VH-VL binders against b1a7s3r263to410. Designs and how they scored, part 3

Target 1, 148 residues: b1a7s3r263to410
Amino acid sequence: VTIVYDTMHYSTQKMAHEIAEGIMAEGYDVEMFFLHEDERSEIVKSILDSKAIAIGAPTINDEPYPSIGDLMYYLKGLRFERTGIKRKAVTFGSMGGKGGTPASLGKDLGEYGFDVVDTCEVYYVPDEEENKACFKLGQKLVEEAKKI

## First folded at step 14 (VH-VL)

Design k0
Fold by ESMFold2, fold request of step 20:
Structure k0 (fold): chain C 148 residues (1-148), chain A 117 residues (1-117), chain B 112 residues (1-112)
Amino acid sequence: as target 1 above (148 residues)
Amino acid sequence: QVQLVQSGAEVKKPGASVKVSCKASGYTFTYYYIHWVRQAPGQGLEWMGRIHPSGGRTKYAERLQDRVTMTRDTSTSTVYMELSSLRSEDTAVYYCARTFGSYFDYWGQGTTVTVSS
Amino acid sequence: DVVMTQSPLSLPVTLGQPASISCKSSESLVYSDGNTYLNWFQQRPGQSPRRLIYWVSELDSGVPDRFSGSGSGTDFTLKISRVEAEDVGVYYCMQGTHWPRTFGQGTRLEIK
């Protein structure tokens, strides 16, 4: 499973780690990418080799950050609906204002040919219940991916 | 507690290779990047490269890419840095350091590598 | 490679007085995620480097609040409001925005 995230602060990273823990609890390994540290080509290759992905970014009053926008743009061009594999996806993120980035990313991924299983957004930093929800989101992603 | 424990000092001859280990504990090894930074005697810090343990993906300083190899063993939570074709200028203290969305929150204790005839 | 230039390289300071270290980068350190990856490290004699500040101004856990960081773009400053004897060492700025990651030359802080 491939987890890709962007962050303005540690909140989205905390969500990514909880999702990864949920995936690993089901006996699967994860490959985590931080957009600042990793080349887009490496991320795309990992996504192409994966049956399930999680994409996360914070919401900044609906302002697109170039790093996640660049990734989404490249994913659109790959036309995943043509690959014959309906990869599973979740989106996640934290917000400090209106929110909406996970839903927008999910809509876009659906248009690109992914089966978006769920989205999850929290205000600022996830609390204990929200951490548990992220853990369960990882488990759900694996359950859906096993159907492929 | 997060800890990065490195292997002991090495003395090598020019032309040899050295392999330094960095054992991680107190966190999920495969979630974090490990970078290597070296410091020649009396000099500043030089970034050498980094590895992500989850896929073993690497990025090396261009100046060193012909001679450096970074690997990991997820079963022992250990990263390795190997530097080949050693030269006297490679005499330095070698550090591993962890990245957690920001640089570098934890450092190993350092490993002294001495290259001499 | 992005060049990180520190000034001064040697900084003798009287105990209890303020100290200031400049760090200039040859390129903007603002990354496309909105963060500025400018960090400050302290290396005491005989020890590994220790992080003081990340993202320009964020104080690392356990770092005394007499340390502060500021700046933007290409110009950055580390300040110590009141130097203590334990502050002796070499201070490095480091950029994490561009590959390869690069450090300043270091500033040796000494007590007069």
Scores: ipSAE 0.304, ipTM 0.765, lowest interface PAE 4.4, mean pLDDT 85
Fold by ESMFold2, fold request of step 20:
Structure k0 (fold): chain C 148 residues (1-148), chain A 117 residues (1-117), chain B 112 residues (1-112)
Amino acid sequence: as target 1 above (148 residues)
Amino acid sequence: QVQLVQSGAEVKKPGASVKVSCKASGYTFTYYYIHWVRQAPGQGLEWMGRIHPSGGRTKYAERLQDRVTMTRDTSTSTVYMELSSLRSEDTAVYYCARTFGSYFDYWGQGTTVTVSS
Amino acid sequence: DVVMTQSPLSLPVTLGQPASISCKSSESLVYSDGNTYLNWFQQRPGQSPRRLIYWVSELDSGVPDRFSGSGSGTDFTLKISRVEAEDVGVYYCMQGTHWPRTFGQGTRLEIK
């Protein structure tokens, strides 16, 4: 499973770690990518080799973060429906205002050929219950990916 | 508590190789990048490269990439930095450091490598 | 490589007085995600570096609020409002926007 994130105050990275805990609790490996630290080509290669992905980004001024937009545009061009695998996906993120980035990313991924099974969005920093929700999101992602 | 513990000091001859270890504890090893930075005596800091333990992917400073190799062992939560074809100018303290996001939040204690005839 | 230039390289300061360290980069440190990856580190004598400030102005946990960071683009400043004896050491700026990551040459802060 491939987890890709960007973050503003690292709240989204904390969510990514909790999702990874949920995935690993089900016995599966995770490869983690931070958009600032990794090249797009490395991320896309990992996605192509995976049956399940989690994509996270914060919301800024009610718009997707610019760096995640570049990745999403690239994924659009790959036409994943032609790969013969209906990959499972979840989206997640933190917000400081109106939010909506996880839902928007999920809609886009669905159009790109992914089966988006759930989303998770928190306000600023995840609390204990929101951490539990991220953990469960990771478990759900694996459960859905096993159906492939 | 997060801790990075490095292997002990090394004395090497020019042309040899050195392999420095950095053992992580107190956190999930595969979630965080580990970077290597060195500091020649009385000098500033030089970034050498980094590795992510999930998958083992690396990025090296261009001037070192022909001589440096970074690896990890997830079973022991340890990263390794190997520098080959050692020269006198490689004499330095070598640090491993973890990042949270893109900032170094924890550093190892440093490993002194001395290259002398 | 992005060159990080610090000024001054040696900074003697009277105890209790303010100190200011400049850091200039040869390229903009604003990344495509909108963040500016400029960090400040303190290295006390005989110790590993310690992060003071990330993202130009954000204090790391446990850093006294007499430290502050400012700047944008290519020009950055670390300030200590009232220097204490424990502030002796070398201060480095570091950019995390471009590969390879690069450090300033360091500013040695001493009590005069």
Scores: ipSAE 0.397, ipTM 0.767, lowest interface PAE 3.4, mean pLDDT 85
Fold by ESMFold2, fold request of step 20:
Structure k0 (fold): chain C 148 residues (1-148), chain A 117 residues (1-117), chain B 112 residues (1-112)
Amino acid sequence: as target 1 above (148 residues)
Amino acid sequence: QVQLVQSGAEVKKPGASVKVSCKASGYTFTYYYIHWVRQAPGQGLEWMGRIHPSGGRTKYAERLQDRVTMTRDTSTSTVYMELSSLRSEDTAVYYCARTFGSYFDYWGQGTTVTVSS
Amino acid sequence: DVVMTQSPLSLPVTLGQPASISCKSSESLVYSDGNTYLNWFQQRPGQSPRRLIYWVSELDSGVPDRFSGSGSGTDFTLKISRVEAEDVGVYYCMQGTHWPRTFGQGTRLEIK
């Protein structure tokens, strides 16, 4: 499973870690990418090699960051529906205002050929219940990915 | 508690190689990048490269890329940095450091590598 | 490589007085995600570097509030409002926006 994120105040990174805990609790490995630290080509390669992905980004001023938009644009161009595999996906993120980035990313991924299983959005920093929700999101992703 | 414990000091001849280990504990090893930074005697800090344990992917400073190799062993939570074709200018203290986000939040104790004839 | 230039390189200061260290980058440190990846590290004598400040002005956990960071674009400043004996050491700025990551040459803070 491939997890890709960008982050604000480390909140989205914390969510990514909880999702990874849920995936690993089901016995599966995770490859983690931070958009600031990794090249798009390495991220896309990992996505192509995976049956399941999790994509996360925060919302700034009710708009997504340009860096995640660049990745999404390239995923659009790859036409994943042509691979014959409908990869499973989840989206996640933190917000400081109206939010909506996970839902927007999910809609886009669906158009790009992914089966978006669920989303998770938190206000600013995840609390204990929200951490549990992220953990369960990771478990759900694996459960759905096993269905091929 | 997060801890990075490095291997002991090394003395090497010019032209040899050195391999320094960095054992991580107190956190999930595969979630975080590990960087290597060195400090020559009386000098500042120089970034050498980094590795992400989850896939083993690396990025090296261009000046060193032909001589440096970073690897990891997820079963022992250990990162290795190997520097080949050693020169006197490679004499330094070598640090491993973890990042949270893009910032080095924990550092190893340092490993002194001395290159002399 | 992005050059990080610190001034002064040596900073003797009287205990209890303020200190200020400048760091200038050869290129803008604003990344495409809107963040500015400028960090400050403290290296006490005989120790590994310690993170002090990230994202220009955010204090790391356990860092006293007498430390502060400011700046934008290419010009950045670390301030210590009242220097204490434990503050002796070398201070480095570091940029995390461009590859490779690069450090300033260091500023040695000493108590007069």
Scores: ipSAE 0.372, ipTM 0.763, lowest interface PAE 3.6, mean pLDDT 84
Fold by OpenDDE, fold request of step 20:
Structure k0 (fold): chain C 148 residues (1-148), chain A 117 residues (1-117), chain B 112 residues (1-112)
Amino acid sequence: as target 1 above (148 residues)
Amino acid sequence: QVQLVQSGAEVKKPGASVKVSCKASGYTFTYYYIHWVRQAPGQGLEWMGRIHPSGGRTKYAERLQDRVTMTRDTSTSTVYMELSSLRSEDTAVYYCARTFGSYFDYWGQGTTVTVSS
Amino acid sequence: DVVMTQSPLSLPVTLGQPASISCKSSESLVYSDGNTYLNWFQQRPGQSPRRLIYWVSELDSGVPDRFSGSGSGTDFTLKISRVEAEDVGVYYCMQGTHWPRTFGQGTRLEIK
């Protein structure tokens, strides 16, 4: 499973970690990418090799974090709907206001040929319940991926 | 608590290889990047490269790319940095460091590598 | 590579007096996300480096508030309002915006 995230105040990073915990609890491996540290080509390669993905970013100015833009554009051009499989996906993100990034990313991924199974969004720092929700999101992703 | 414990001092001849280990504890090993930074005697800090333990992805400084190899063992939560074709200029203290996001938040104690004929 | 230039390289300071270190980058350190990834590290004699400041001005946990960071774009400053004996060591700026990551030369702070 590929997890890709960006983070501003490390809340989305925490979410990514909890999602990873959920995935790993089901006995599956996770390869985690942080947009600020990793090349887009490496991320895309991992996504192509994965049956399931989790993509997350914070919301800023009522839009997804700018850094996620080039990745999404990259994914759009790869025509995943033509790859022969319908990959499972979840989206996640933190917000300091209105939010909307998980839904936005989910919509795009859906258009790209992914089966977006669920989303998770938290306000600023995730609390214990929100962490649990992220954990469950990871588990759900794996459960859906098993159907492929 | 988070700890990075490095292997002991090394003395090597020119042309040899050295492999320094960095054992991580107190956190989930596969969630954070490990960077390597070295410091020659009386000199500043030099970034060598980094590895992400989840997939073993590496990025190296261009000047060291042909000689440095970073690996990880997830079963022991240990990262390794191997430097080959050692030169006297490679004499330095080598540090591993964890990054939280893009920020170095924890450092190993350092490993002194001495290259001398 | 982005060149980080610190000044001064040697900084003798009287106890209780303020200190200031400059760091200049050869390129803007503003990343595409709008953040500026400039860090300051302290290295005491015989110890590993310790992060003091990230994102130009954010103090790390446990760092005394007598430390402060400022700047933008290519010009940055670390300030110590009142130097204490424990502040002796070498200070480094580091950019985390561009690859490869690069450090300043270091500024050695000493007590007069």
Scores: ipSAE 0.918, ipTM 0.958, lowest interface PAE 0.5, mean pLDDT 96
Fold by OpenDDE, fold request of step 20:
Structure k0 (fold): chain C 148 residues (1-148), chain A 117 residues (1-117), chain B 112 residues (1-112)
Amino acid sequence: as target 1 above (148 residues)
Amino acid sequence: QVQLVQSGAEVKKPGASVKVSCKASGYTFTYYYIHWVRQAPGQGLEWMGRIHPSGGRTKYAERLQDRVTMTRDTSTSTVYMELSSLRSEDTAVYYCARTFGSYFDYWGQGTTVTVSS
Amino acid sequence: DVVMTQSPLSLPVTLGQPASISCKSSESLVYSDGNTYLNWFQQRPGQSPRRLIYWVSELDSGVPDRFSGSGSGTDFTLKISRVEAEDVGVYYCMQGTHWPRTFGQGTRLEIK
């Protein structure tokens, strides 16, 4: 499973970790990417080799963090609907206001040929309940991926 | 608590290889990047490279790319930095450091590597 | 590689007086996400480096507010409002925008 995230105040990173915990609890491996640290080509390769992905970013100015837009725009051109499999996806993100990043990312991924199974969004720093939700999101992703 | 514990001091001959370990504890090993930075005696800091334990992805400084290899053992939560074809100028204290996002939040205690004939 | 140039390299300071260190990068450190990944590290004698500031001006937790960072693009400054004995050490700027990551030469702060 590929997890890709960007983070501004580390909340989205924390979410990514909780999602990873859920995935790993189900006995699946996770490869985690941070957009600032990793090359787009490495991320895309991992996504292509994965049946399931989790993509997350914070919200800024009521839009997904710009860096994730770069990745999404690139993914759009890869035509995943032509790869022969319908990959499972979840989206996640943190917000300091209206939010909407997970929904936005989910919509895009859906258009790209992914099966977006669920989302998780938190306000500022995730609390214990929100962390559990992210954990469950990871589990759900694996559950859905097993159907492929 | 988060800790990075590095292996002990090394003394090597020119042309030999050294492998320094960095054992992580107190957190989930596969979630955080580990960077390596070295410091020659009386000199500044030099970034060597980094590894992500999930997948083992690496980036190296170009100057060291042909001689440095970073690996990880997830079963022991340990990152390794191996430097081959050692030279006298490789004499330095070598540090591993964890990053949280872009934040270098924890450092190892350093490993002194001495290269002398 | 992005060259980080610090000045001065040696900084003798009287206790209680302010200190200022300059760091210049050979290229802009503004990343595509809009952030500027300029860091300041402190290394006390015989210790591992410790990050003081990230994103040019963000103070790390536990760092005294005597420390402050400023600048933009290619010009950055670390300031200590009132130098204390515990501030003795070498200070490094570090860019985290471009690969490879690179450090300044270091500025040695000493008490007069």
Scores: ipSAE 0.917, ipTM 0.958, lowest interface PAE 0.5, mean pLDDT 96

Design k0
Fold by OpenDDE, fold request of step 20:
Structure k0 (fold): chain C 148 residues (1-148), chain A 117 residues (1-117), chain B 112 residues (1-112)
Amino acid sequence: as target 1 above (148 residues)
Amino acid sequence: QVQLVQSGAEVKKPGASVKVSCKASGYTFTYYYIHWVRQAPGQGLEWMGRIHPSGGRTKYAERLQDRVTMTRDTSTSTVYMELSSLRSEDTAVYYCARTFGSYFDYWGQGTTVTVSS
Amino acid sequence: DVVMTQSPLSLPVTLGQPASISCKSSESLVYSDGNTYLNWFQQRPGQSPRRLIYWVSELDSGVPDRFSGSGSGTDFTLKISRVEAEDVGVYYCMQGTHWPRTFGQGTRLEIK
């Protein structure tokens, strides 16, 4: 499973970690990418080799974190609907206001040919219950991926 | 309780290889990047490269790309840095460091590598 | 590669007096996410580097508030309001915006 995230105040990173915990609890390996550290080509390669993905970013000015834009455009051009499989996806993100990043990313991924199974969004730093929700999101992703 | 514990000092001849280990503890090993930075005697810090333990992805400094190899063992939470074709200029203290986000928040104690004929 | 230039390279300071270190980058350190990934490290004699400041001005946990960072774009400054004996060491700026990651030459702070 491929997890890709960006983070500003480390909240979305924490979410990514919890999602990873959920995935790993189900006996699956996770390859984790941080947009600031990894090349888009490496991320895309991992996604192409994955049946399931989790993509997350914080919200700023009621929009997804700007840095995730180039990745999304990259994915758009790859025409995943033509790859022969419908990959499972979840989206996640933190917000300081209205939010909407997970929904936005999910919409895009859906258009790209992914089956977006669920989303998780937290206000500022995730609390214990929100961490659990992220954990469960990871589990759900694996559950859905098993159907492929 | 995050800790990075590195292997002991090494003395090598020119042309040889050295492999330094960095054992991580106190956190989930596969969630954070490990960078390597070296420091020649009396000199500044030089970034060598980094590895992500979850997939073993590496990025190296261009000047070292042909000689450096970074690997990880997830079962032991250990990262390795191997430098081949050693030269006298490779004499340095080598540090592993964890990044939180993009920031180096924890460092190993350093490993002294001496290259001399 | 982004060149990080520190000044001065040697900084003798009287105890209790302020100190200031400049760091200039050859390119803007503003990343695509809008953040500026400029760090300051302290390395005491015989020790590993220790992070003092990240994101130009954010003080790391456990770092005394006599340390402060400022700047933007390509010009950055580390300040110590009142130098103490424990502040002796070499200070490095580091950019985390561009690949490869690069450090300044280091500034050696000594007590007069």
Scores: ipSAE 0.918, ipTM 0.958, lowest interface PAE 0.5, mean pLDDT 96

